VH-VL binders against Cytochrome c oxidase assembly factor 8 (COA8). Designs and how they scored, part 1

Scores and structures below are computed, not measured.

Target 1, 167 residues: Cytochrome c oxidase assembly factor 8 (COA8), of Homo sapiens (Human) (q96il0)
Amino acid sequence: APERGAERRDTAPSGVSRFCPPRKSCHDWIGPPDKYSNLRPVHFYIPENESPLEQKLRKLRQETQEWNQQFWANQNLTFSKEKEEFIHSRLKTKGLGLRTESGQKATLNAEEMADFYKEFLSKNFQKHMYYNRDWYKRNFAITFFMGKVALERIWNKLKQKQKKRSN
Positions, changes and structure headers below are counted from each chain's first letter, unless a header gives other numbers; Kabat numbers aren't used for antibody chains.
F, E and O are the ipSAE of ESMFold2-Fast, ESMFold2 and OpenDDE, as the mean of both directions, binder to target and target to binder. V2 is 0.75 times the mean of E and O plus 0.25 times the DockQ between their complexes.
[cut] marks letters that were taken out.
Atom coordinates printed by the task and the answers are left out, and those that the model quotes come from them; centres of patches stay.

## First folded at step 1 (VH-VL)

Design b23
Fold by OpenDDE, look of step 4:
Structure b23 (fold): chain C 167 residues (1-167), chain A 119 residues (1-119), chain B 108 residues (1-108)
Amino acid sequence: as target 1 above (167 residues)
Amino acid sequence: QVQLVQSGAEVKKPGASVKVSCKASGYTFTEYYMHWVRQAPGQGLEWMGVINPSGDETSYAQKFQGRVTLTRDTSTSTVYMELSSLRSEDTAVYYCARSLWGEYYFDYWGQGTTVTVSS
Amino acid sequence: EIVLTQSPGTLSLSPGERATLSCRASQSVDSSYLAWYQQKPGQAPRLLIYDASSRATGIPDRFSGSGSGTDFTLTISRLEPEDFAVYYCQQYGDSPYTFGGGTKVEIK
């Protein structure tokens, strides 16, 4: 049985955003766009007295962010690779070089590139549908926990006010 | 294995022409560009020109325009570089160098041909 | 014409040391359009790096390329005796496809 060489899926390195927020920050920070996903990472603030619901919300937001970063990093890599392969293949078929005599990258015309985009979108349609579905599910869950945390914070403020009136 | 074998050393007088050959083997000759690069004694590398895989297109550095001619023979898998109106400053080692399809970095080189221009 | 300036002109090091070679372009060069070559005395140049950071086939891991824009670097992490040679950078982003003046790596 021929050993199917495991295609090492070049997993886009999880680009640890080199953005470090100030150590004394009491709020969430938005970093610069990630070089692979082009998404701006959020560095979540961790309060000293984080409630279990707040912690759950933070973790869910973080996991959703990581999921989104990985999806778009991989999608952008795939797009770039397939685009390059398409251009190279078409140029080769035409008997054209990958570069002009001036050393510039040879390009295809807008019509040929339109074919690439149509094919790429068609090929990835199902992947994008699943992404959108999962995106909505994750965001709905986040919104739901945001509401719970908001209610918890209101309730805690009311209890503290009652305790101060009784003393 | 990819091999580029160049013709032997040449001694020419000023004003003469020299034609250097580069015979390719070990790959599909018609799928790669061939470049010529020279190196004067104790000096750096200087790109001279390129010929495309079909041999119908050439590009030359401005310094060599009108003096250099690149040709290729697909039947013998050979590329030729002819340099005319030779000067003492043309004394150098001349290299043929292969590049990938439409690329302009050089993955394989010939052994070089020494051209000496002397009175 | 894009002029490539290599520095230093000569680098004297011992086996096992790290070598860092610089190539500066007079104009911005796309990182995809820079190559590095090694040349030993009496031999043709050998491709080391292409597209600024891509290692050519059969080139040891101790060779690495980096850089963008106008500043490019070849690094040899640990010099081997066979690495004492002249190194050239070359741009192929614009015609003519120019080389740097070279850096000689010699034994100290």
Scores: ipSAE 0.016, ipTM 0.603, lowest interface PAE 7.1, mean pLDDT 87

Design b26
Fold by OpenDDE, look of step 4:
Structure b26 (fold): chain C 167 residues (1-167), chain A 121 residues (1-121), chain B 108 residues (1-108)
Amino acid sequence: as target 1 above (167 residues)
Amino acid sequence: QVQLVQSGAEVKKPGASVKVSCKASGYTFTEYYMHWVRQAPGQGLEWMGVINPSGDETSYAQKFQGRVTLTRDTSTSTVYMELSSLRSEDTAVYYCARYQLDYSTGWFDPWGQGTTVTVSS
Amino acid sequence: EIVLTQSPGTLSLSPGERATLSCRASQSVDSSYLAWYQQKPGQAPRLLIYDASSRATGIPDRFSGSGSGTDFTLTISRLEPEDFAVYYCQQYGDSPYTFGGGTKVEIK
C-alpha cells in the first residue's frame, strides 16, 4: 500500500521577525515588512509597572497582530500558488510552453491576468468579508481597552495628586 | 425609514432567466452589503449570494454558481439578482436582505418583501 | 458548512404559555454571529435576536435569546396571539451562511 505522503500543508512559517528593537526604547517599534505577510510588525513596549489592564491591552494587540500576520501570510501564499497554477493552465491551454524561446518565464498579458484577479477576488470574497468583520471586532475591542487604560491612567494621576496634597 | 422594495412576481418557463430588483431607501446604499435568500414553498430559507457595497465583488452559494448574477446600481440604489437556466425547483420567494459589516457583527435587517418567482412549463 | 438543527419542528402551545425553541449547530458558532428570525405566512423574515442574545429594535421583551458554542435557545416567555409563526435560527459566522430548518409555533 503506497504510503500516502502526508501533504505537508505548507503552513506559512510564522516568520518571527528577527527585528529586535533597541533595549532602552520606551516606545513601540515598527519592524521591517514580514517576508510572507508583507506587514510591518509592531514590537510593543512593556512598561516596568504595567497594570493588568495595560497587559490585557498589550496582549490583545499582540494577538490581533499575530492573527493579521497569519491571515496575510496565508493569503499571499494562496494567491501566489493560485496565480502560478492559473498561468500554467492558461499557457497549456494556448499550447505555449512555460518558457519563451529566450528562456524567460512565459507570462500572460494584462487582460488574461485581469481574469485571474477577478476570479481570485470572487473566490476569496467571503474570506475577505469575514476578515474585515473580525478586523473591526478586534479593533473595537482594542479601542475599548485603550479607553479603559486611559481612564485608569487618569485616575492614577488624580490619586497621586491627592496624596501629594495631603502630605 | 429603511426599506427594501422588490420587484413584482414573475412567471417564467424552464430554461428562461429572471431578474429581480431590490430598491433600497432610507440609508446610505453604498455602505451595506446586500444578500439574497430564497424560500421554496413550504421550505426553509436558503442563502444564495452577496454583493459588496461597491458592487465590484460578489460571492455565491455553490448551488447557484454559474447561474446567479448579482449587480447593483448606485445611481438608483438598486440591487439586482439574475437567475438563469430556471428550473421548476427554482420556484420560490426570493428576498433581498441588507447586511452591515461594522465593529461588532452584521445581521440581515431589513428584508425586502420578497418576490415570487414561479417556474412552470 | 455549519448545519443548524432546530427542535422541535412543531411546537403546539396556547396563548400565555412559555415557548422554548432550540437551535443546535454541527460545530461551534461564535455567539456574535447567531440570529433568530420570525416569519409569518406570506411575509418576509423579521429579525428578532442578533448576537445570540441581543433583541432587535422594536422586539418585545418576551423574546429572549441565549446559548453559546453549539446550543442556542430562543425563549418566548408568554406567547401572544401574534407570536404564532415559524422561527428560524441563522449563523453568519462561517461561510456559507446557513439557516435552521425552522420551528413552527402553532396554536394548540
Scores: ipSAE 0.015, ipTM 0.566, lowest interface PAE 8.4, mean pLDDT 86

Design e25 (from e23 with heavy chain G99L Y100G L101Y S103T G105H Y106W Y109P)
Fold by OpenDDE, second read of step 2:
Structure e25 (fold): chain C 167 residues (1-167), chain A 120 residues (1-120), chain B 108 residues (1-108)
Amino acid sequence: as target 1 above (167 residues)
Amino acid sequence: QIQLVQSGAEVKKPGASVKVSCKASGYTFTSYGISWVRQAPGQGLEWMGWISPYDDYTNYAQKLQGRVTMTTDTSTSTAYMELRSLRSDDTAVYYCARLGYYTSHWFDPWGQGTLVTVSS
Amino acid sequence: QAVLTQPPSVSVSPGQTASITCSGDKLGDEYAYWYQQKPGQSPVLVMYEDSKRPSGIPERFSASNSGNTATLTISGTQAMDEADYYCQAWDDSTAYYVFGGGTKLTVL
């Protein structure tokens, strides 16, 4: 039985951060939209005295970002591929070439494309539901840790003020 | 209006140094990088390097490393490019251009250019 | 360092569509940017992030990036579009900016 070659699922390359932050930056930086995901990556600032809680928050944000980038990169790639296949199939069914007489890429009308979008959304509905669920879960966690970090910072500021008053 | 205004044309001898200035206006100087690009007569665009006025971070093209120095003066919103050990093949129009740190990898706007002629 | 290759020249008749290509191994992963340079003038950004048009650039300018090739398209080419066109990309590995060799567009 010939070994069915594992179709290398062309996973969209993980969006390499396409920007270099200033070395002396004291804040988060937002990069340009990733070519595949169309999401803007964030370079997270790392404080010199990062607390364990701050570190945990940063890591959670980074992981969430990476997850989100990968999801949308793959989704966009899938969409593009399926769209192209749909167009090609439809054109073929119509007895039309992939290119017009002028050499332009042949396209379908808005009505025909609406069918594609409907089908695509239907097909990917469950995937999007899971994505949304996980997105909310991750963001909730991030928000929760943001709150904790905020409280920690307040507490540290108060302690510092007390020490200054006692000296 | 966002504008970059460069210093005037320079004529230098081989082995000399040239320092071109680029004064920025119409935007927050430290919020954007300055890139330098040169163009030899009848040739294409050659990227030389860029500087971050925010922290003076620089990245120079490998070909020019050791000969080029980029600096900024935030008080005057002016960028400087110094090229040392000039050669005849350094004869070019030198441009400064604004670029973003992260969000903008394009150059916009450009300065008017500075002609540097290296002749014996 | 990434290399971007452009045809040295492209000629079109007025009203026709001009296409200028820029090929590079990294263009599959990086955005392409396009500049127009008229004789004796500074370069002007005409397209950014593969297909986005800056304010003030005519709608006849468009661009795309497929695989390792970016394409600048000028529909209904006008005499005023005669210029040198340069593609540009950013190399993430080196943090260098790279220009193509430029394409002279002639409107015949």
Scores: ipSAE 0.000, ipTM 0.538, lowest interface PAE 11.2, mean pLDDT 86

Design n42
Fold by OpenDDE, second read of step 2:
Structure n42 (fold): chain C 167 residues (1-167), chain A 122 residues (1-122), chain B 111 residues (1-111)
Amino acid sequence: as target 1 above (167 residues)
Amino acid sequence: EVQLVESGGGLVQPGRSLRLSCAASGFTFEDYAMNWVRQAPGKGLEWVSGISWNSGDISYADSVQGRFTISRDNGKNSLYLQMNSLRAEDTALYFCAKDHSYYIGSGYFDYWGQGTMVTVSS
Amino acid sequence: QSELTQPRSVSGSPGQSVTISCTGSSSNIGAGYDVHWYQQHPGKAPKLLISGNSERPSGVPDRFSGSKSGNTASLTISGLQAEDEADYYCQSYDYSLSGWVFGTGTDVTVL
């Protein structure tokens, strides 16, 4: 009996998306959707003369992105796993095999799957509530710092204009 | 070098209040969440409370909820734990722990203080 | 559960490998939150040993490794040394508590 190779359950690598923007990039880059989270990662541009405020904003954005990527990667994995278990359990209860006569993966109908979705959402409701709360808090802080950085940039531009007029 | 120095511990009677302080140095204090962790004599670690970098998020263990108040002063690089209605079970070494991240739950505790002992006894 | 479950004690001879398990729930490790490990010598503050399930901070020997599967994380100490005698704690975030949870701790003894 061939030893069924233990399918290495690809644990979502905690790794930041390996998306590397071009070296000469002067702006933020958006990568393709991550295979686990399905979220598009942003590679943040680092200016040569990054202010402390800009740096803090960048770090806040980066950490929030990583947090978000991890949450959805894990959520998607959990969803996929529970979905598969649900399907298998229901098929077994029906006396059906995991594969059709044509060799295709057996599936449940939309009505049966509706029960799964309802249960899954109910079970994960609290998790999603906490996620949403934290998401709003993080984004509020980011938005606030975006405003500060914008003001700083305006101020610096005004100072430069004044200095040019005085010379 | 990152340093965390706890103070304010001591012997106190049940029902009394105590305020712990943690003085932080060697890093940008305002960029990290901070935590209190306690360890009763001969027992394991117990997370007590955490506060985000901007105090926008605060959390407590159920065991201390409603009795303890965590706060921070970023201008003074200081973390505080106001402990009210102290109980015998609050007897522990209290550690100040630096989070690796801005927010609670996003990082890990990369630096710890040496702790300050709180003894609640009649 | 307010705590992650660890074995109370693990022992091994010098040069042997020992593994410490850390079992959580669906609201912490099972929810996909990372597991961190700390080493604590008697009378000392805890020290970060492993971050993010398997990452070793600078200064942590390669003989320490972390892994995670399902609701369980594991710390493996390969080539056990006398200096490894300490208490080890796992840690994870629990969304239902909006806070951190530690393991019950494991006393590692080198025989």
Scores: ipSAE 0.493, ipTM 0.822, lowest interface PAE 1.3, mean pLDDT 91

Design n51
Fold by OpenDDE, look of step 4:
Structure n51 (fold): chain C 167 residues (1-167), chain A 123 residues (1-123), chain B 111 residues (1-111)
Amino acid sequence: as target 1 above (167 residues)
Amino acid sequence: EVQLVESGGGLVQPGRSLRLSCAASGFTFSDYAMNWVRQAPGKGLEWVSGISGSGYSTSYADSVQGRFTISRDNGKNSLYLQMNSLRAEDTALYFCAKDLGEYYWTSDAFDIWGQGTMVTVSS
Amino acid sequence: QSELTQPRSVSGSPGQSVTISCTGTSSDVGYYNYVSWYQQHPGKAPKLLISDVSKRPSGVPDRFSGSKSGNTASLTISGLQAEDEADYYCQSYDSSYDAYVFGTGTDVTVL
């Protein structure tokens, strides 16, 4: 059986945004767009008295964010590479240089690039379908846990009011 | 400081293989295409191979096509030239050269050069 | 892959102007305005002098100038100095071969 050469997944370097929120922050922070994914990371606030349910929600949100960052970083890298190859190969086939007579970078026309985009979308269609499915599943889970946390908070507030009335 | 440092040169017999390395520093390595250029003793400059910033696109001179392979590791800021089936005519000082243009083949000029590594192919 | 044609040697006295020609084809020098020039002193790496036919990088003296007409590019060194004694190479891209091409080189001597 020929050993399928492990496609070295060019793991986009996890450019963990070096954005560090202030230590005394009591709210979530949104960082600048990540250079690879172009997604803005959220730094989640951790309450001192975080309930186990709140912790689960936070962890799920964090994991989902990381999943999104990785997906789009890799997708953008793949897109850039394939676009580069497409342009280079088409210019070569046309017997054109990498630059125009005016000294500008040689580019393909809009029609040629439309073919690239169509092909790229077609090739990646299944990948995007799976992404969308998983995105909905994750967000549904997050929403469900948000509801549970909301109920827990209501219950805790009611208990505190009862204790204050009995004293 | 922006610099390129070649290594891996030496004396080899015809038909053997050698791998050259170039270590880059002082710039964002992945943003530039990289090239190998060679100079035989007492001769002119000859372009050997080029690779895009991403490493996806490669090009070779006819004289080395099918024998040499250019590659890069952007995580290590390193450029490589795998030279197979070496010939006497491959004897040269091999320079690593940075493209002036960013990422893609946006420039035909090489603005930064290493000092070169000597490859001697002799029986 | 054909080399670009340069004169083997050019000489001049200090303070004079010398011109080096670089002749290619319609697929390289004549195809677009991207000709580069390099200076190489003995035992040293090449140094970029001119890009894009006439553009000087930072640190290159203004006495170096580039031009192009048809399939021939030219490097002019005005006010020739002793330090300008070196080999000079032109370079372009050949669209037909998808390869960079260098000139044969010119030895510039200061008399």
Scores: ipSAE 0.016, ipTM 0.603, lowest interface PAE 7.8, mean pLDDT 85

Design n53 (from n43 with heavy chain D99G W100D E101S Y103E G104L S105W D106G A107Y)
Fold by OpenDDE, look of step 4:
Order: sequence, then structure tokens, then C-alpha cells
Structure n53 (fold): chain C 167 residues (1-167), chain A 121 residues (1-121), chain B 111 residues (1-111)
Amino acid sequence: as target 1 above (167 residues)
Amino acid sequence: EVQLVESGGGLVQPGRSLRLSCAASGFTFSDYAMNWVRQAPGKGLEWVSGISGSGYSTSYADSVQGRFTISRDNGKNSLYLQMNSLRAEDTALYFCAKGDSYELWGYFDIWGQGTMVTVSS
Amino acid sequence: QSELTQPRSVSGSPGQSVTISCTGTSSDVGYYNYVSWYQQHPGKAPKLLISDVSKRPSGVPDRFSGSKSGNTASLTISGLQAEDEADYYCQSYDSSYDAYVFGTGTDVTVL
């Protein structure tokens, strides 16, 4: 069996700005956009009497969030690197400097950059298709568990009302 | 601490091959172009070869074109120079030098201590 | 590939100013504001002194300054000190050859 060389994915430094919500918060908090992924992290509230089903939903949401953060952090880094390489290569080919006489960073025109975007999208098409597929699967699972939790909460409320009527 | 450490230098006969290595530490290796620069005894600096952060782009001096091959392993934070068909004029101290950007452009901000290559009959 | 032309040697007394020229072509020094300078002491690796014609890295004294006009870049060392005795190299990029280019080097002596 050929040992699939584990491509050590250059894990973008997980410098997720640890936005700490206030200690007394009883709800989910949305943090500022992450520096690398540009996604806003959600800090999930943990109730004192969390049901096993609620806990499972929370964990699934957390895992999905982490998956999204990692994907976009890596994608943005790759995009930035390849864009820089493209610009430099084109400038070299044209015999242009990286800086203008005014000291500004030299840029390519919109037409040249359109070629880069087309190439980048083509190269990453399969990766994006897999991401979209997995995104839908994860969100479907989350929605399913949200429905289960909602039903559990309704049932618990009905039982409490029946006990109050019998006393 | 940012550090580059060269290895693989030695005494070789003309026409033989040698492989140099450079181990990088203290920075994100894949984010920077890497270069080889050599200095013959009592002579000036000569750029030999460079490779972009991804390894996609490579460049060579005319003096080594077709004989030398630069490569990198970003998973090992390592830079390599395969030197084939060595000549007496290739005798030099070979420095590993870090570029300032992802692409082969700009300046060299970090240098190793060098590894000596001597080509002699 | 042609080297950038530097004077072989420059000398000055302590406290004086010395200037090293680096002359290239319209395909290298003249193309970009992308000239760097390195200091090398005997038996040591080169050290970056100036980047992008005139930018000083952290830890480099303000006595070192860079400029460029046309195809010629210049390094000026003001207030020359004994520790400044070293070899100095300019560096650019040649767009025609897709290659980095170093200067021939200048030996700076403090008298």
C-alpha cells in the first residue's frame, strides 16, 4: 500500500483573535473578522443544563466553524501568494519595476489581472466544488439537529405544563 | 532566531557533481524566495541561482545555467543546489540567502555562514 | 552577465564622509528603484545596509544613506568610524537576463 505522504498542510497560524465574550453572557457572541479567513467567529454559549442533543449540535457547529476558518485562511493565503507571484512575473516580463517613480507599488491593469483570476479559479475549481459539497452536507446535518433540539424543547415544555396542572 | 545553515561543501574533481543544502529556521520558509550566492577566494559576490517561495519560479546565472539546479522542500524548510559538471571556476564559498518577498525580486536580508566548495584536480 | 561597476577602493579619515558609486545600465539600476547595499567584514557573511535605494533596515546606523540618479546608485557613509572598514557591494536586478547582479565591490579603508 503506497504510504500516502501526508501533505503537511501549512496550517496558517491559528492566531484566531481570541475574542473573549463577557463572562456573564447567556447568548452566542459574534467576534470580529479573523485576520486570515476574514470570517467572523461565533462564540457559542453553553447552558448549565445542556442536553446531550444540544451538546451534539453545539459541537457540530463548532467543528464546522473551525473547518470553515481553516479552509478560508489557507485559501486566502494561497490566493495572496499566487497573486503576488503572478504580478511579479508579469512585471519582470515587461521589464517594469516593482515600484513607480513615485514610490508606489507597481500594479497590472485590469485586463492582465482578469487573466490571473481566470487561471486561479480554473486551477482551484475542483477544490471549491469539494468545499461546496462538504459545506452543504455539514449545514444539512446542523439543520437536522436544530430540528431535533427544537422538538425536544417543545416536549419538555409540555411535560412541565402537565405537571403544573396536576398539582 | 532567524537562521540559515549551509552544508554539503567539500573537495571535488572537475566534472563531478555535488549537492549543497541549506536549513532554514525562525521564519515561514515558504513565504520567501531563497537564493544561492557565491564568493570565490579574494573575489566579490556572485549571484548563482534563486527560487520563489512556491518553487514554481527558478532563475540561474549564465555561468551556471544548464549545470546547476536549485530546488526546495518547504516541508523540511530546506533549500538545495545540485551542481553538475563542476569546473575550477566554481570554487567558492556558497552562501544561502533569504529574499525579502515571495518572488525572485528585491534584496537579501538574511545570510548563512556559507559552505566551501573546492574544485581541483 | 555584467557586474555593476564600483570603485575598487575608497578611503577616509575618522569623522569624514565617503561616497561609493554603483553604475549599471538602463536594464538594471536604471529600471527600478531597487538597489541594495551590503557590508562584508573579513571572514563574515554580507550584511544588508540599504534596501530599495535608500531604506535602512533596523539596527543600521543613520550614518549610512543611499541615493540613485539615472543608472548610478550611491552609498554615503557619514562620520566614518573604524568599524566601517569593510567591503561594500551594491546589488540590483537585471530585467533583460532575469537575474540578480552584484557590484564589483569597494574596499573602504579608514585612515
Scores: ipSAE 0.018, ipTM 0.615, lowest interface PAE 5.7, mean pLDDT 88

Design p32
Fold by OpenDDE, second read of step 2:
Structure p32 (fold): chain C 167 residues (1-167), chain A 124 residues (1-124), chain B 112 residues (1-112)
Amino acid sequence: as target 1 above (167 residues)
Amino acid sequence: EVQLVQSGAEVKKPGESLKISCKGSGYSFTEYWLGWVRQMPGKGLEWMGDIYPDDSDTTYSEKFKVQVTISADKSISTAYLQWSSLKASDTAMYYCARQGLYYDTSGPFYFDYWGQGTLVTVSS
Amino acid sequence: DIVMTQTPLSLSVTPGQPASISCRSSQSLLHSDEKTYLHWYLQKPGQSPQLLIYKVSNRFSGVPDRFSGSGSGTDFTLKISRVEAEDVGVYYCSQSTHFPYTFGQGTKVEIK
């Protein structure tokens, strides 16, 4: 029975950006671009006495960010792998080595690479469509909860002012 | 961490104007009332007034209503206490303090965090 | 204005012994919302005041369990079950049920 080599799914290490905002920060911080996704992570501020609604909003934002980071990290890895395979395949077909006589890495011209980009986009079109759909759904949910939090804050302010006037 | 940092000690003459400051950090400055409390040398605490920084809604004790002006600049999370003309009797420690909890809708109006105080000395 | 009267004005306590401070208001501090807005502050020597108890009996964050507040209407009490050296200072009761907000005269607590 042939040992099915467990294809080690090179899961992009969830590079937790080691960027820590100052402890005294009262606002969200944007970190440097992640090395895998090339997306800049946001460090969300946690207010003192965060409401359940605010907490829910923050969690949704965090989950959406993580989802987005993972998607692009995986997509970038796939792209890089397929690009390298394409280059190697084409060089082999041309009877060329992976290195030039000068020892430099052999590359394809822009026209040859255009075929790769077209094929890659075509192959991943459906994946990008699903990504866009889910991106809009998540952002809609976030926006909705942002509105709820805003209303909650207004309501709390009004109640405090009413109590102050009644004293 | 919630912190209120006040301006430094002031030495003034009678008739001079003065504006002292209180900067809030570690919390949403616009969502809490900020009060001013006077403490004369060797005396107790006196509430002077307060401000809601978001819309600059201000309340004064009747004793202080004509004597001082309370204001805020929410862009820099700073509140102010101002005199147009100081008197020797204005010599005191002045504290800013945050009033209540953000989600406490009962209107607690207790002072949960305090500045370090600003000593104002008015002498001829 | 609501007058807050504290008794005693000075208290000398042996470490480890209990202490009690009384605060009386000139009017009932029961608000129309059925809550009582009486608070206790401690001002340690050379420091700003600190919140100890809010709304009669609620300990503020970081306040030791040796502190307790009680009372209703016009009569309120702050108790310290075992006085420690760090408890030295002036204690103030305060009301925010009625405008303007007022403080008691303060009670100076010293260690013997």
Scores: ipSAE 0.264, ipTM 0.711, lowest interface PAE 2.3, mean pLDDT 88

Design p37
Fold by OpenDDE, look of step 4:
Structure p37 (fold): chain C 167 residues (1-167), chain A 121 residues (1-121), chain B 112 residues (1-112)
Amino acid sequence: as target 1 above (167 residues)
Amino acid sequence: EVQLVQSGAEVKKPGESLKISCKGSGYTFTSYWLGWVRQMPGKGLEWMGDIDPSDSYTTYSEKFKVQVTISADKSISTAYLQWSSLKASDTAMYYCARSDYYEGIDAFDYWGQGTLVTVSS
Amino acid sequence: DIVMTQTPLSLSVTPGQPASISCRSSQSLLYSTGYNYLHWYLQKPGQSPQLLIYLGSNRASGVPDRFSGSGSGTDFTLKISRVEAEDVGVYYCMQALQTPYTFGQGTKVEIK
């Protein structure tokens, strides 16, 4: 019985950019673009006295970031694979080799590639629509929690002033 | 229009008491804090303290805590800065300023014209 | 106490030329809300101080657009794009993050 070679799912290494913000930073940091998603990761600041509401906001932002990173990493990989397959298929149909006489990788002209882009966008249109919808929902939730955190911070400052008055 | 009007210039001797005033108008007096800022002749600005006129809660710089008393009478929209015993070193311009509340922290958005206090033997 | 350090302490500028004043704090003035609690004041000769910039970058009411504030954390800059004769005076930065509030030494701006 031939051993079915376990297709090593090339789990795209979660290339969490090892960019560590300076320890004394009291703000969010933007890292370099991720090589797969091409999105710049944000390193979120964690206050020493983080409230439950602030923590919830931070977690929501983190989850949304991870969601974005995964989506675009996968999209870029899919795009690259489909592009390569398209090029190979078209070259084969033309009776052209994968390499030019000079040994360079054979490429398609801009017009032929325009057809690829049009087809790719058409094929992925629904996926992009769902992404956009979910992106808006997530950002709305984040904005809502940002408002709540802002109110909480104002309230805490008022309480601190009151506490100082009672001493 | 928001205005802070301070009492006039004072000439005093060492050991005398003094109380200067700052009257607010054109706004809700109890909704803003009032701060006092000293400026010695030819020198920079020094925050002395502030008061919440709504309940007369007062904060001081440690440098001024034992030297002056800040008070307010909300019924006449007036804040005060008082010395029990003046020193020659108290010779300065004194400004009152309204604290605008930004995220619970104050900026001085309106200032009085200043009160010059001269203490000489 | 937070120490505020201004540089330069004096500046002589030709009318129409830009000016820049630096203010450094001994501690970060960035609050968790994302605002920097640094304010800029101008005291014109023989006048009371007036608010120019609040929270690092916001122009106070009536302040001309030639004034701008920038910076974050411990380093802040006040810029005047084109200095006018009316801009003569002493500029102060102030931290309002914590009491006691502290001012910079002041920067005297004069016209050449």
Scores: ipSAE 0.024, ipTM 0.600, lowest interface PAE 4.3, mean pLDDT 87

